# Ledger of designs, part 17: VHH binders against p91247

Target 1, 277 residues: p91247
Amino acid sequence: MAVDMIVEPKWVVQNFGNIRILDASWTFKPKADVAEYKAKYYNKFGVGMNELKNPEYLAEHINGAAHFNFDIAYYPSEDERFTLYTPEEFSSYVKRLGVFNGDHLVIYGRGKDGGMAAASRAYWTFRYYGYTTVSVLNGGIEAFKLAQGVVQSDSKAEGIRCKDAIHFPIGEVCAAKGFKKKTDCDQAFAAKGIKVGDTVVISCGIGLSASAICLAAARSGIVAKLYNGGVHELAYKAPQHLNMRVTLLLHAITVLRCTYIHFTFLYAIVIKIERIV

## First folded at step 6 (VHH)

Design b11 (framework vhh_rezetamig_d1)
Fold by ESMFold2-Fast, scan of step 6:
Formats: sequence, C-alpha cells, structure tokens
Structure b11 (fold): chain B 277 residues (1-277), chain A 128 residues (1-128)
Amino acid sequence: as target 1 above (277 residues)
Amino acid sequence: QLQLQESGPGLVKPSETLSLTCTVSGGSISSGKYYWGWIRQPPGKGLEWIGHIYYSGSTYYNPSLENRVTISVDTSKNQFSLKLSSVTAADTAVYYCAARSGFVITYEDLLQSGYDYRGQGTLVTVSS
C-alpha cells in the first residue's frame, strides 16, 4: 500500500484509531562508551527499554505512542554514534514497540523545527529495513496539540489500572483428555491474581492457546476478551472490545513490561484490567 | 532476477539427517537485503515454515522443529543449507528454499505473506 510521506496533524487526529504512532524524540548527550554500552545494552532491548528512559517522552507524548528510542534502536561504535543493527535485531526491537507489519506507521518528533530531523531519521531507518507504509507527522507534537490532538504522560491512570502481562501456559487449564476441572482452572487463575468479575485480555503469538484459555476463563466467571493478532497487536486495533483509552493503556503497559515472552502453541499472555476509584 | 535452486538427496532413511543446499544466483547473500528460509509441503497438507537465516548467521526456527533443525549460510559459495535430524516418514515433503525482503514482525507474517522468491522445490521421501 502507498501512503503519503508527510501527513498533517488534522489527518492524524481524524485517523487516530487506524494508525500506529511512534515518538522519535531524542535528547543530545555525549556519546556513550562503546565497551560499556555493549556490555549493558547491545542487542538487549528489554534492558534498554527499562533503563534508558527519555524524560521528554515520559512527560508528554501523543496518546498511545510508543517511544522509538535512538539510544536503543542504534548502538554506538568506534566509528559512529548511530550504528545500524542487522534487520533481524532491529525487528526484535520494533516488535517490542507494537509495530505490526502492514500498519500505517506515523513517526513524529518535538522541539526545534517540530522535531523533523529526528522524525525523518526514524522514517529513513524504517525504509532502509524495508518498511514502506510509513509517514512523518508534519510539525511534531506541538502542531498535533494545536490541532486538538490528545497527549498523555506516563503518569498513573485514574480509574483504570492494568497489571503486567501474565505468562499463562495452556497446560494450566488443559490435560491429555481436554479441559481440567473447573476447580483446577479456578485455582490456576487465582494463583495469577485473576478472580471472578475481573476483566482480562488474552493473546498469544499464533492464537491457539489463547482461545482455550479464554474459554476456561469464561467458565470461571472471568470477563475475557480474545485478541488473535498477538501481543504486538493487542495494544492497537481492538476498538470494538475496549475503548481506545483502555487499548492505549494496555499498549503502554505491554511495551514497558514485556521484556521476555516465549511464543509457542503452548503459551498465552494475559493482561488483567482493574478499575480503581 | 534472483533465482534459488535446491539440491540434495531425494531419498533419506528413517533416523538419518536430511541435508539440503540452496544455491543463490542473480543476487548476493552478503548484500543483507533478504532473509533466507526453508519451507516444506507434505503430501495433501499445507505449507509449513521451517526457519530462516540472515547472512550474519542469526536464525529463527519453527518451535515444533527447532530441536532437529539447523540452517547455516556460506557467503563464499553464495549458498545456504538445511539439516533436519532424526527424520521419520512424517518429514516426507516437497522442500523449498526461499528469500524474503522486509520486516518479519510475527510468525504469522511468514505463514500468511510467505516469501518473495522460492526455488522449484525438491521432493524428499523418507523410507527404508
């Protein structure tokens, strides 16, 4: 699919539920020591995402945007600051940001010149790796706010709380001849902090184990929503089952806290949603 | 035009290791433009992804096969290869080598959109 290279703030506001947004904000800092960086962060994206926080992104970003962090997406080498990973390594990082192949990806920046330098670098990086349905948001987050676009901070959500993604094997609810007894399944959910009346979103990389776990959860009186697109899509494209605000909140929690997930036919990811007053 | 050609024995005995090689022409493995993969189709069944490799040696394997599969690359010969150990009759299939450009975001992307180029395929029968 062809997409415009540059999209305008009003267009982004109008198409908000149909695009994936990345914040490419980067703050200048002295080049990291190569040996120290490689020991701590090279190809260790979960560690990088936990430890290398961008304060401007955390303070304010477009609602639901993941941070495409230059200090993680690239590594320092002896020759240069922004050395490119292999396509497979880059893909591993990008998967953690919830980017789904075929999505219309919109990248933005902030600050001087609307952050167009940073956003454009990220744009060409995605194009270099073969991602073609990508655009730059003209004027960055500042222009987006002037167009009445919604922004957020990574502050505590009021009224709604999501838990970390729960790694849930199908063997907790199934045995050789089918589903385990309801009492055994009830105990398996309770052991993970899931109780009657809770709402959960269930996903896996292929969809098979998630379907069985969803059925077992429903039998146990748990309100279960199945998302067949896998964890990478769970944070986006589920408007009929969750309001957009809740979907974006699940994205933020999944991106920040999914540091290792084993995707097989035997495992699923469960995210618990709680309302607090 | 990029062309891929499989080569290897058409008959393998049970418990032995299946070895196939793919020769690439019209392009270079070391260019970094493609992921290089193996897929197979058992008689009367759908297409099954085996695994892929990037020229740097990075691999990703189908979890159902990963304990038996090794994919390797030889950039000096512009070839990549598949070794599948401990074969049984269930491994009888037409085997294709393949090339894919672009992002591999999910396992489903490989199954749904497949590969951009494929070899002609080679039938491998596992029998005594």
Scores: ipSAE 0.000, ipTM 0.212, lowest interface PAE 12.4, mean pLDDT 74

Design b12 (framework vhh_rezetamig_d1)
Fold by ESMFold2-Fast, scan of step 6:
Structure b12 (fold): chain B 277 residues (1-277), chain A 128 residues (1-128)
Amino acid sequence: as target 1 above (277 residues)
Amino acid sequence: QLQLQESGPGLVKPSETLSLTCTVSGGSISSSRYYWGWIRQPPGKGLEWIGHIYYSGSTYYNPSLENRVTISVDTSKNQFSLKLSSVTAADTAVYYCAARSGFVITYEDLLQSGYDYRGQGTLVTVSS
């Protein structure tokens, strides 16, 4: 479908529930050492997203926006600061930001000239990879706030790890005629580090996939807890028997909008309950 | 508009290689916009994803079929092709070529409800 290249703040406020928003804020730093970056972060997006935090994004971003971090989406090479990954690698990163085919993606920036330079770079990067339903928010976060748009802050909760959240597509446990065989489902959970006897909590933002995954997990001998109403309700619906650290993990995922989680009806959030060390 | 059309033999003997071609019109096989794929539907069963290829040459195959499947592109003819080796009666199905826009597609994304374009399908029967 065709979308406008540039969208206005009022339009974004009015269409908030129907779009996926990315914050393209970037702060200048000296170019990273190529060998050091390659060893630590190259194509290791989980590590990058955990360690490479942008302070402006953490302090303030549009409600629900994920951070399209230039220090992660691109890698330094000998010749270039922002070297492009392969389409497969780029896709791996942006899926962690909750971007999927068919989403109307709106990218914004901040600062000088509304961050249009950074937002436009991200826009053309998505177009390069074949993503066509993408727009830039005119005037950035400042113009959005003037239009009475809602902003939030991310908080780092002590002892909580976003990496504990697992993307789990319904296709891992279901086929055309219903649930896959128990042995296939057992293998799917094992591949995600979930085994018989583990306790997991399962939620999705807008779909029914969490219910199916919960049933498959229970059949596999996994103690599964289901939360209706998606991630934003987890903090208020913790089961009686969960300890404080599990409750804090659920709260952190709802508050931090973990970038490792898809939040669509084709995916569920699976959180393995274990002691945080 | 983008249009896809399957072609190839409707009958293949057991143990032989099934070979199908998809002709693309209204768009380029070299477009970074699309992933070009194959899906099949055996009689009385659901759709099964076979694999897909990106214009760069990157291929993704269904693990249950990967040892028998090769998908390739022919940019000079604006076509892409499927070869499935060592066929049995279980490979009897209607075969569709398909196109999906956007990023690298997971197995789940390539189920029928997600396709942007699909050919009309061609029946391939495996029998002696």
Scores: ipSAE 0.000, ipTM 0.220, lowest interface PAE 12.5, mean pLDDT 73

Design b13 (framework vhh_rezetamig_d1)
Fold by ESMFold2-Fast, scan of step 6:
Structure b13 (fold): chain B 277 residues (1-277), chain A 128 residues (1-128)
Amino acid sequence: as target 1 above (277 residues)
Amino acid sequence: QLQLQESGPGLVKPSETLSLTCTVSGGSISSTSYYWGWIRQPPGKGLEWIGHIYYSGSTYYNPSLENRVTISVDTSKNQFSLKLSSVTAADTAVYYCAARSGFVITYEDLLQSGYDYRGQGTLVTVSS
């Protein structure tokens, strides 16, 4: 699939639920000591994400955006400040940011020239590793706010963590003639504790009802991930983002869901994803 | 567009090294879009992943075979190769070279999605 290299703020606002957004902001720092960095942070992305938080990202970022932190995505070497990891190591980091094959990835920056230098560096890094469905947000977070885009001031969009499964009937978002109005769908999600900017995994045995709920969630500004193989797929694909207890819970939920879905096909399992640190 | 073709000896003696080459056409092996791999199918059994290599030189091997496997790339010839040492009759199989596209590729991702392109296969018999 082809995507534009540069996307406009209004387009990003309109497609919020259908894209994965990364903040590529970087705060100038002296180059880290190579030996110290290697001992503490090299290929230890969970530690890096906990300890190397960026103050500008924490203070303000596009709603739902994870931070593509240059102090984590690259490592210092004797020759370079931003040395590239192997593809497997890089993949391990960006999975923690919620980036998966097939996502339309939109990268933005901030500050001078709309942060285009930082965003472009991140863009070419993804292209170097073979990621083709990636775009840069023209004008950065500043232009996005002018286009009435929503920003937030916390780090809950980083990484993943699963809460208890929510049984979500298709009738909450569909009526006899199709989807309910957006306001009714917004209320249905809100009633179950799901809000704009939340990330959810939606699953059912065949994917039919889950697909409709996923579309309604995307329209409501909820970042929805659809797993056709069920909740089992999340535990398999993202074990490094999940602790053992959460993985066991997801397996149990999958077994229970399969039993009930065989009988009705009237609901999906929705899991709200939160940060794991 | 992209085509893969295996070549190498069809007969290898026990304890020797099995050597196969894959020629890539319709695309560049230097492409960052693909992982280049080897899979095999012994007679009457299922497919078994051997390993793959990325443009950067990073290699990923099946743990059950990793001590015997080497995969390398030759960008000047647009080829990649498999060496499997210390072969036995159990290594008799049809060997396929393959290409997998995608950004986030680990052993698990490759197993789940399969391969986007595969060669025609070449039978290698370990005998005598």
Scores: ipSAE 0.000, ipTM 0.237, lowest interface PAE 13.4, mean pLDDT 74

Design b14 (framework vhh_rezetamig_d1)
Fold by ESMFold2-Fast, scan of step 6:
Structure b14 (fold): chain B 277 residues (1-277), chain A 128 residues (1-128)
Amino acid sequence: as target 1 above (277 residues)
Amino acid sequence: QLQLQESGPGLVKPSETLSLTCTVSGGSISSGSYYWGWIRQPPGKGLEWIGHIYYSGSTYYNPSLENRVTISVDTSKNQFSLKLSSVTAADTAVYYCAARSGFVETYEDLLQSGYDYRGQGTLVTVSS
């Protein structure tokens, strides 16, 4: 029938794959000039999403969360700073955020009082438009992190620093009878500057060698992601064509020096991802 | 406890650039815990938001001032700065640097409790 109005951080962590999460963070700024906003952004959600990015959201948000941006979801009018769009216009915006009928939507905020004011405003806005399966995350992103929830960054301004692409032969982790011992693989990764806790993306022309290297890396405690395709394919696809799960990877690859990469059955390219603080 | 202190000239001539620096102590800008902002209060008027910056360099400016305002951070000195170009007598105000960790739903909320920390303020007079 109905979902709980307020959900706890541990519940969200446990149900992460079964919910849609929205970040309702809003950074205060004065009410925009009505005529200027109407000319630039009113009912132009694609433009708003491109130009009106929130730096707190970009710097840190719950993994996979889309931003329910108050500067886009509402518009300024003569007497009101958060004026509501028509149901059709609102629906157009939230579909761009990946929200569809039947989703259990969980909204969170951050900062003062766990962001409950922002999250609650977004909650009541969804209820106003007839969305009933919506909840607020108690305590916001701060409480979620204390519950060991995973957060990420999409901010180009933060910078995602990549080490140079690492040419990695399968023979460094495999021997005649299968995988080398964990200690030998650990040493092979360490020799390339890759250690426990690092995040790497592994790619080759057809994925075969990369799959083995990815498994060896996971055994060594390295967070390894396999890209099913070549770096050329990844470079040609705009972020909007790909799953948001690869946004961090796309930014990493974009900042690498453009060099030709050689792929063979015996080699893979390993990209180490570092967050710039 | 986090402390903020403004510094810069108290007198600026019309058409010149107003430059202020905020020194942060008791905390680190590079921690990413706060947005670092500038607000001002002209004599006999209410508070006006100028802009804010995140430690990464991301900025948001008051649209009425955006063509004249630059806010920057220097994490190595634990400072952030304001430059306001082409000043006029209307820019005469007490200028405050401020820090906030959280969301503010309304301007009224900001006035009541939105700032976690605020400097003592520095009077800048624009006069020949």
Scores: ipSAE 0.000, ipTM 0.146, lowest interface PAE 18.1, mean pLDDT 73

Design b15 (framework vhh_rezetamig_d1)
Fold by ESMFold2-Fast, scan of step 6:
Formats: C-alpha cells, sequence, structure tokens
Structure b15 (fold): chain B 277 residues (1-277), chain A 128 residues (1-128)
C-alpha cells in the first residue's frame, strides 16, 4: 500500500493502533573506537540494545515507540560514523524492534527542527533496504505532545518486562531420557497456577527450551503459543484464537504490570494471558 | 531487470532427492537486498512456500518441509539451488524460483506481498 511520506501529529494520534512507531533520537557523542565497537557490538544487536541505551529515549518517548538507535543500526568504520549493515543484518536488528513487512512505520525525532534530520535519516535507511510503507512524523515528539499525544518514560531496558512472569526450567518437564510423564508435567504446571484451558505465551531468548515446555503444556491441555526470536519479537503467526498482532501482544503484556525479563538456555518465561485489551 | 530460470530433472523416483537450480541474470546474487526462494504449486492446488535464502547463507524453511529441504547459493555461478529429500507423489508440482526484496519475517508475508521476480516454473513429477 502507498503511504504519505510525512504524517501530521493529529493523524498519528487518531491512527495510533494501526501504526508502528520508531523513535530515531540520537545524541551526539565522539566516534567510537572501531576495533572496540566491532569486538563488542558489531552484529550483536541484543548486546547493543542492552548496553547502548539512549537517555533521552528512556526519559521520554511516544507511548509504545521502540528506539531505532543509530549507535546500533549503524556501525563505525575507519572512514565513516554511520556505516550500513547488510540487509540481512539490518533485518535482524529491526525485527527486534517489532517491525513487520506491511506495517505502516512512523518515525519521529526530537529537538532542533523537530528532529527532522534524524527522522529523515532513518526514513531513507528503511527505503534503502526496500521498506516502502514508512512515514516521518512532522514536528517530532514536541508537536505530538502539543496535539495531546501520549508519551511515557522508561528508565529500564527495552523489551518485555513482566513481574508476573513464571520462570520455568526445562527440567520441570524433561528428564535425561525425554519428557516426564504427563501426570508429572500436569502437577508442575498446576504448582505454578497454570491449568487446563489457560492461555500462555512461552518464550526464551532463542526459543530452544521454550519449544519443549510449549509441547509439554499442549499435552497437558494448556493453550500454549511459542514466542520465537526473543523478548518482544514475534517470528511466528499469532494464535488465531487470540487474534493478536505484535502491538496487541505488547499491550497485553504491559497490562500485566511487567518489568525487564532476562532469558537463559536453562529456563523459559511463561506469561499467562489473563487480560486481553 | 532480473530474470530467473529453473533447471533440473522433470522426473524423480520416490524416496530420491529432488534437485533444482535457479540461474539468475540481469543482476548479482551477492550484490543485493534480495531473498532467493522456492515456491511450488501441486496440480489443482494453491501455491506453497518452500523456503528462501539470503546470499550470506541464512535460510528460512517452511516448518512442514524443513526436515527435507536444503536451499544453497553459489555466488560464483550466480545460482541458487533446492534439494528436497525423500520425495513422494505428494511432491509432484510446478516448482518456481523467486526473488523478494525487503524484509521477510513470516511465510505469510511472502504469500501476501508476493515475490518481485519469479521464474516461469518447471514441472517435477514423482513417479516410478
Amino acid sequence: as target 1 above (277 residues)
Amino acid sequence: QLQLQESGPGLVKPSETLSLTCTVSGGSISSGSYYWGWIRQPPGKGLEWIGHIYYSGSTYYNPSLENRVTISVDTSKNQFSLKLSSVTAADTAVYYCAARSGFVYTYEDLLQSGYDYRGQGTLVTVSS
């Protein structure tokens, strides 16, 4: 579908549920040491997203916006501050921001001239990689607030944060020779407050242990769906019975009063869906 | 303008490996923002996505086929290939190679958005 290159704040407020918003704020800093950056952050987007936080984004951003962080989306080379990744590597980063083909992306900035320079840089970067349904928010976050748009603050890491998440070790459902008996698995889920007919989303950092726990849950009659590819990324079709998209899933998890979730190979995070908005 | 052309045997015996090659002209596999893929259409049925590969070697396969499918690229020959093992009569179909630019996160994205370029198709019959 064709979309306008520039969208107005009032339009964004009215269409909030139908768009994916990215904050392109960037704070000037001295160019990073090339060798140090490549050793620590090059093509290691999870590490970058955890360690290279932007203070302005954390202090204030449009409600639901992910940060398109120039210190992560580009890398420093000997000749250039903002060197472009391959399309495959760039796609790996923006999937972590919840960007899907077909989404209408709206990119904004802040500060001088409404942040139009930074937002436009991000716009042309997406166009360079073949993404066409992208717009720039005219006037940035400042104009958005004047139009009564909702902003939030967040001093914690990006991603899904859930205090009600159940930390579920794979050893609760697996033994050395495979899955435990159904009755033992049933008891393990029941001990965590998960019962037949419940709907759960199961996730771990790379999906391995979560896959086994999801299968055990399905055997126990629990409506379970695997959340592939990390904390806030959906790399699979949402469950048809939930009729959810990425934005709706993130909203539901927010309603569950969550904080930052850390993943490991030894356990998965189980989120019980009790309230869908 | 990219052009894609399938080649390979039109007849494969049950239990053997189906092998097809796609030759790309009008552009370089290694130059681009393209995912290179395979789709098929069994007689009287709809299109089915098999998988795709980026020139770096990253692969994405239909979960229903992933245990039997291998897609590979040969950038020196400007070709990419499909191997489908342990074939049965159900694998009889017209096979197309295809190219898609931009982001591809799910097979539904490929089916809805389509491919930018597609070969003319080659019929592969699985029969003794």
Scores: ipSAE 0.000, ipTM 0.205, lowest interface PAE 13.2, mean pLDDT 73

Design b16 (framework vhh_rezetamig_d1)
Fold by ESMFold2-Fast, scan of step 6:
Structure b16 (fold): chain B 277 residues (1-277), chain A 128 residues (1-128)
Amino acid sequence: as target 1 above (277 residues)
Amino acid sequence: QLQLQESGPGLVKPSETLSLTCTVSGGSISSGSYYWGWIRQPPGKGLEWIGHIYYSGSTYYNPSLENRVTISVDTSKNQFSLKLSSVTAADTAVYYCAARSGFVWTYEDLLQSGYDYRGQGTLVTVSS
């Protein structure tokens, strides 16, 4: 379906759960040395995202927004400040920002003229690569706040979203006195498409809830593997596993498509392993 | 319904460039709805993805072939084309043009998602 090129703050507030939001804020700095950038950051998005953080984004961004950082999304060449990566390399970066095929992507900026210049550059970059369901938030973060939109200052706001991920609250397998009956847990897994003999990997933000869900899954005959590093270790390792596909089994023949999103302590992410043949 | 038709020489000499054109009907390349690609099937083997293009000129190529492949689009003729340089007998195959809906992220995404439409295929033999 076609989407509007420009969306209004009230529309974004009303559709918040159904869109992916990117912050395109950029802070002017002198052009980086080409050779130094190439050695340190060129096509090394994990390093770039860790080291080239934007202070304005960290201080304040729309709740759930990932940062589309011009210092990472583009690279400096001898002739230009914002040189375009190949489509495959660009895709590797934006998957880290939680963008998935079919998402209605909304890009915003801040500052002068509502940040429309920066947001528009990001918009045309996505259109150049063939992403068509993309919009610019009119008036930027300032207009969004006036429309009662929620903003945050959490420097670790982004988490991981996997296309095949199942959000699994611990309360579906535990009650006040401990684990629910096996038959109740069997039904909870079945309701989410998980059955005896399936292989799943279970993770949560800090690893605690995932341990209980993993035990309940094992009792139900599900081949369950716990990812002990939680979301932070998964995020670290995901970039080194088949270009944003995560292999969570040793020498796994199956790889999962993942993107980065927010998460909470009160649920685990259950990933059903699919085969890539 | 979208229809794709391959055309081009059926015989190419070793070391020369293989050139094929795909004509699209029932839809517009400029609509932005599809990525336009090439796949091939050597005799007795499975399908191999060659590459694809978006109408803006954005391209993806199979890493095994990228040094020899160029895909281009001509929106005025509603066509897209494949050039494969320095051919050898290993390039003998039935070549298909193809279309897939939606944005393509990576080579691995193409292998899993497949193509929504394909032409009937054209045999290209590489021999002297």
Scores: ipSAE 0.014, ipTM 0.449, lowest interface PAE 6.6, mean pLDDT 75

Design b17 (framework vhh_rezetamig_d1)
Fold by ESMFold2-Fast, scan of step 6:
Structure b17 (fold): chain B 277 residues (1-277), chain A 128 residues (1-128)
Amino acid sequence: as target 1 above (277 residues)
Amino acid sequence: QLQLQESGPGLVKPSETLSLTCTVSGGSISSGSYYWGWIRQPPGKGLEWIGHIYYSGSTYYNPSLENRVTISVDTSKNQFSLKLSSVTAADTAVYYCAARSGFVFTYEDLLQSGYDYRGQGTLVTVSS
């Protein structure tokens, strides 16, 4: 479907789980030496992402946003500061940012005029490469923060904090002849700090042990969401912050009907989500 | 390890709709790693891209065929399908289902880069 070219901060907040966000912040600096850049960074995006970090992005960015770094997305040539890569090379870079075709991409900037110049440049770059489901966040990160600030007195002003991951063996809820008694399962969850009314995200390598733990949690009155990708998929993704992991999990969360499964030795990771008032 | 297999009628009458299904094994359509496509090769001619789909339902069609083409995905069956309406003798070709990693930016880029995986192909003849 077609997307709006410009989206407003409140819309972005409301649709946070359904979009991919890129920070297009760029700090002015003298043009790099062409030969030096090509030897070190040209088409070496992993190296560029590790070494050419942007201090403003590192200090503050919208949760889950990857940095579309102009010093990496473009390369300096003798005549131009921002020379365009081939489509294949550009695709290789933006896949590393978690952008895949079909995503509704929202690009923002920061600073004077809400960073609209930087965000618009990134927007037209994606359009040049044939990516059409892309928008610019009006007013940038500052407008986004202000929009959340004005709702700080209602229920949507609550923050969400992910607790440390809890290692949860399937043997805590299953025995040789099936599920343990409800009281034993209740105690196992309580021992991990999980109670009736809590919301948890459950993940494992295949999803099978997570399905059993999800069913036991539901029986105990715990709201459980299954992360379909599992812990092994998360290991291949290298988010910079715990908040990025939480955002990634929230975006990817799939609620499945849990099936009764008999296991004795597998485990899952449980992440408790707690609202901060 | 990814394998694709075409299935569907080998003979279609002029003016009818050509329908093919691709069954994917060794990987999941819902993984988001691939674009799932259809290409064809008429006798004695080169490959022609028909279109592709992302698991979310987003479709991209060859402009020359877009008014006749529908590609759909069924993630529950790990399958995707092609419907080509109002067929003529010119639609006689070997049809391949295919998978490609990465963005598709232009028709020319797709033709140059090709697909990472392809089925064996199925011959569809349009004849009375």
Scores: ipSAE 0.000, ipTM 0.146, lowest interface PAE 10.6, mean pLDDT 71

Design b18 (framework vhh_rezetamig_d1)
Fold by ESMFold2-Fast, scan of step 6:
Structure b18 (fold): chain B 277 residues (1-277), chain A 128 residues (1-128)
Amino acid sequence: as target 1 above (277 residues)
Amino acid sequence: QLQLQESGPGLVKPSETLSLTCTVSGGSISSGSYYWGWIRQPPGKGLEWIGHIYYSGSTYYNPSLENRVTISVDTSKNQFSLKLSSVTAADTAVYYCAARSGFVLTYEDLLQSGYDYRGQGTLVTVSS
């Protein structure tokens, strides 16, 4: 889907629940020492996000916006202040900002000229890496406030997100006295938007059905993690951190797709998210 | 304009290792803009992704093939290579090297978005 390169504040207010907003504000500082930066922060995004917080972002940002921090998204090299990471490294950072592929990203700045220079730099960075559904908010946070947009002040950056639960009955992968053929299971997963190489967390009210779907998923090349605490527990414990709506169905399997998944149960990720944001 | 060219044997014996090389021209393999990949198409079947490599050496393999596949990069020659071990008649296919730019969060991104550039393809027959 094509999106406008520049979107107006009123449009953003009207479409607020259907977009992912990034704050590209950057405070000028002398160029960091290359060796010191590399030792502390290069490709260490969890450390960078905890230690290199931007005071202007923390004091005020558009409600729900994550900070696309230039001091983290780029690294200093001998001759360049904003050196581009590899696509794999950049993706590792952006996953932590709660971006799903296909999100309509709206990037804004602040201050002089509505922060259009900073926002445009972030825009072209996403385009360089092949992300096409991205726009710049015309006039920045100042114009957004004049259009009655909601801003917030808090001590944490926005972080990792999960999509709504995918309900997956065991009958999609089992028939009579056994598993369906691999090709049939592949089709069932594909019909739900789950493909080879995906990482999913599988949970149900009783772990038995989840174990079967996890095995079928592994056979299909899907990296599946079984969560024994149940989706119901997660919905009550930390809904605000996962940005999800969940429905627990008796004897049905619920699959969660997240922007970033740790190599352990989703429960462990919830605790880790507390440290990142 | 970026161009890719496959080279390697047209015939391979069963149980041997298939070795193919891709030569990149019109751009640098170490530019950081691309994932460098291998895909194949068996006769009468669809395209199958084998794997890809980033110039840093980071590799991503199709789980169905990962025990037999090695992809490597040689930045000094502007080339990347595929080794597929223990070949059988089922490995008979047209093999393509390919390049993909783009934002990659999951392997699904690589499967759905396709490749920006592809070589002409080379037919590899595993002799019986």
Scores: ipSAE 0.013, ipTM 0.334, lowest interface PAE 8.6, mean pLDDT 75

Design b19 (framework vhh_rezetamig_d1)
Fold by ESMFold2-Fast, scan of step 6:
Structure b19 (fold): chain B 277 residues (1-277), chain A 128 residues (1-128)
Amino acid sequence: as target 1 above (277 residues)
Amino acid sequence: QLQLQESGPGLVKPSETLSLTCTVSGGSISSGSYYWGWIRQPPGKGLEWIGHIYYSGSTYYNPSLENRVTISVDTSKNQFSLKLSSVTAADTAVYYCAARSGFVMTYEDLLQSGYDYRGQGTLVTVSS
């Protein structure tokens, strides 16, 4: 029989045991080097699934959902970011996700607009390969939780919040179609007190969100420096109940007071550097 | 709307090759919407999956028949064909061509989901 293209969260909760659920969350990042990707990951789905884990999916997904990872389901070519595999190769990948012919497949996303852009992209990809019993979960994981849906975590991120640090969600500068317009990004930075000519240090646990925010900041005329791994290292070494201080040794010296805080890989920490004379 | 029609000889001698063609109308094989398959039903037995093909030429065969079966597609004629070599009396059956929307990984996938479209069937008798 035919299935509805869009299903509501309450319907998904009620039919949970009779459907296969896929999480289509994808975090924008610069296009991978084609030759490097082909050497490591092209048509090597076991390797890709082990090494290219998505931090948003790991932190939270619908109970039992597998991750339909755009960095694995597609490959970069010279002309395209999301080049399509052959039907046989695509089938090999989705079989590893527990998708078999005859399943009612429900795809969801997260974040801006309930992740409908990412979920819809995955929907049309399945339709392209001839899979017809597929639906999109209206409103994504956020709406599912409001409907009392059960979620799980494979990995929880805990971090350190520095005094005077700015929490900057990737969604402030990115949508499913890539970067927002320069004017929208300019407004997002201005709303946080960051302006043309400022120098900022951008960091997050994995570096993925930070990389996108760094590019948006550079486009807005902000001098952005990417800092990798420091927040992770500080969280590991610092006692939860004590304030910690961080010294930045780049073009300015700033001492920041930090406290422990729970956060997800959805956020980057932006530190505005001021030259104190 | 989509229609499938088998054609080929109704009588084949033992040890020869059985050749059948399926003509597709009301849709295009090159659209990529379907996997195109062959199934058969011997007298007094159930349906047996033979194999199927995607318009690109990619094939999936029943392991019990794979050494004797070739399925091919001709997008210019909007047809696909079955060749079954070294036939015996056990190959006597009604042969159907069929179309299945969606990816197919195993015989069990076809058994559980069935076919979206099927031809009327053609009886092939293997006899001297």
Scores: ipSAE 0.000, ipTM 0.177, lowest interface PAE 12.8, mean pLDDT 72

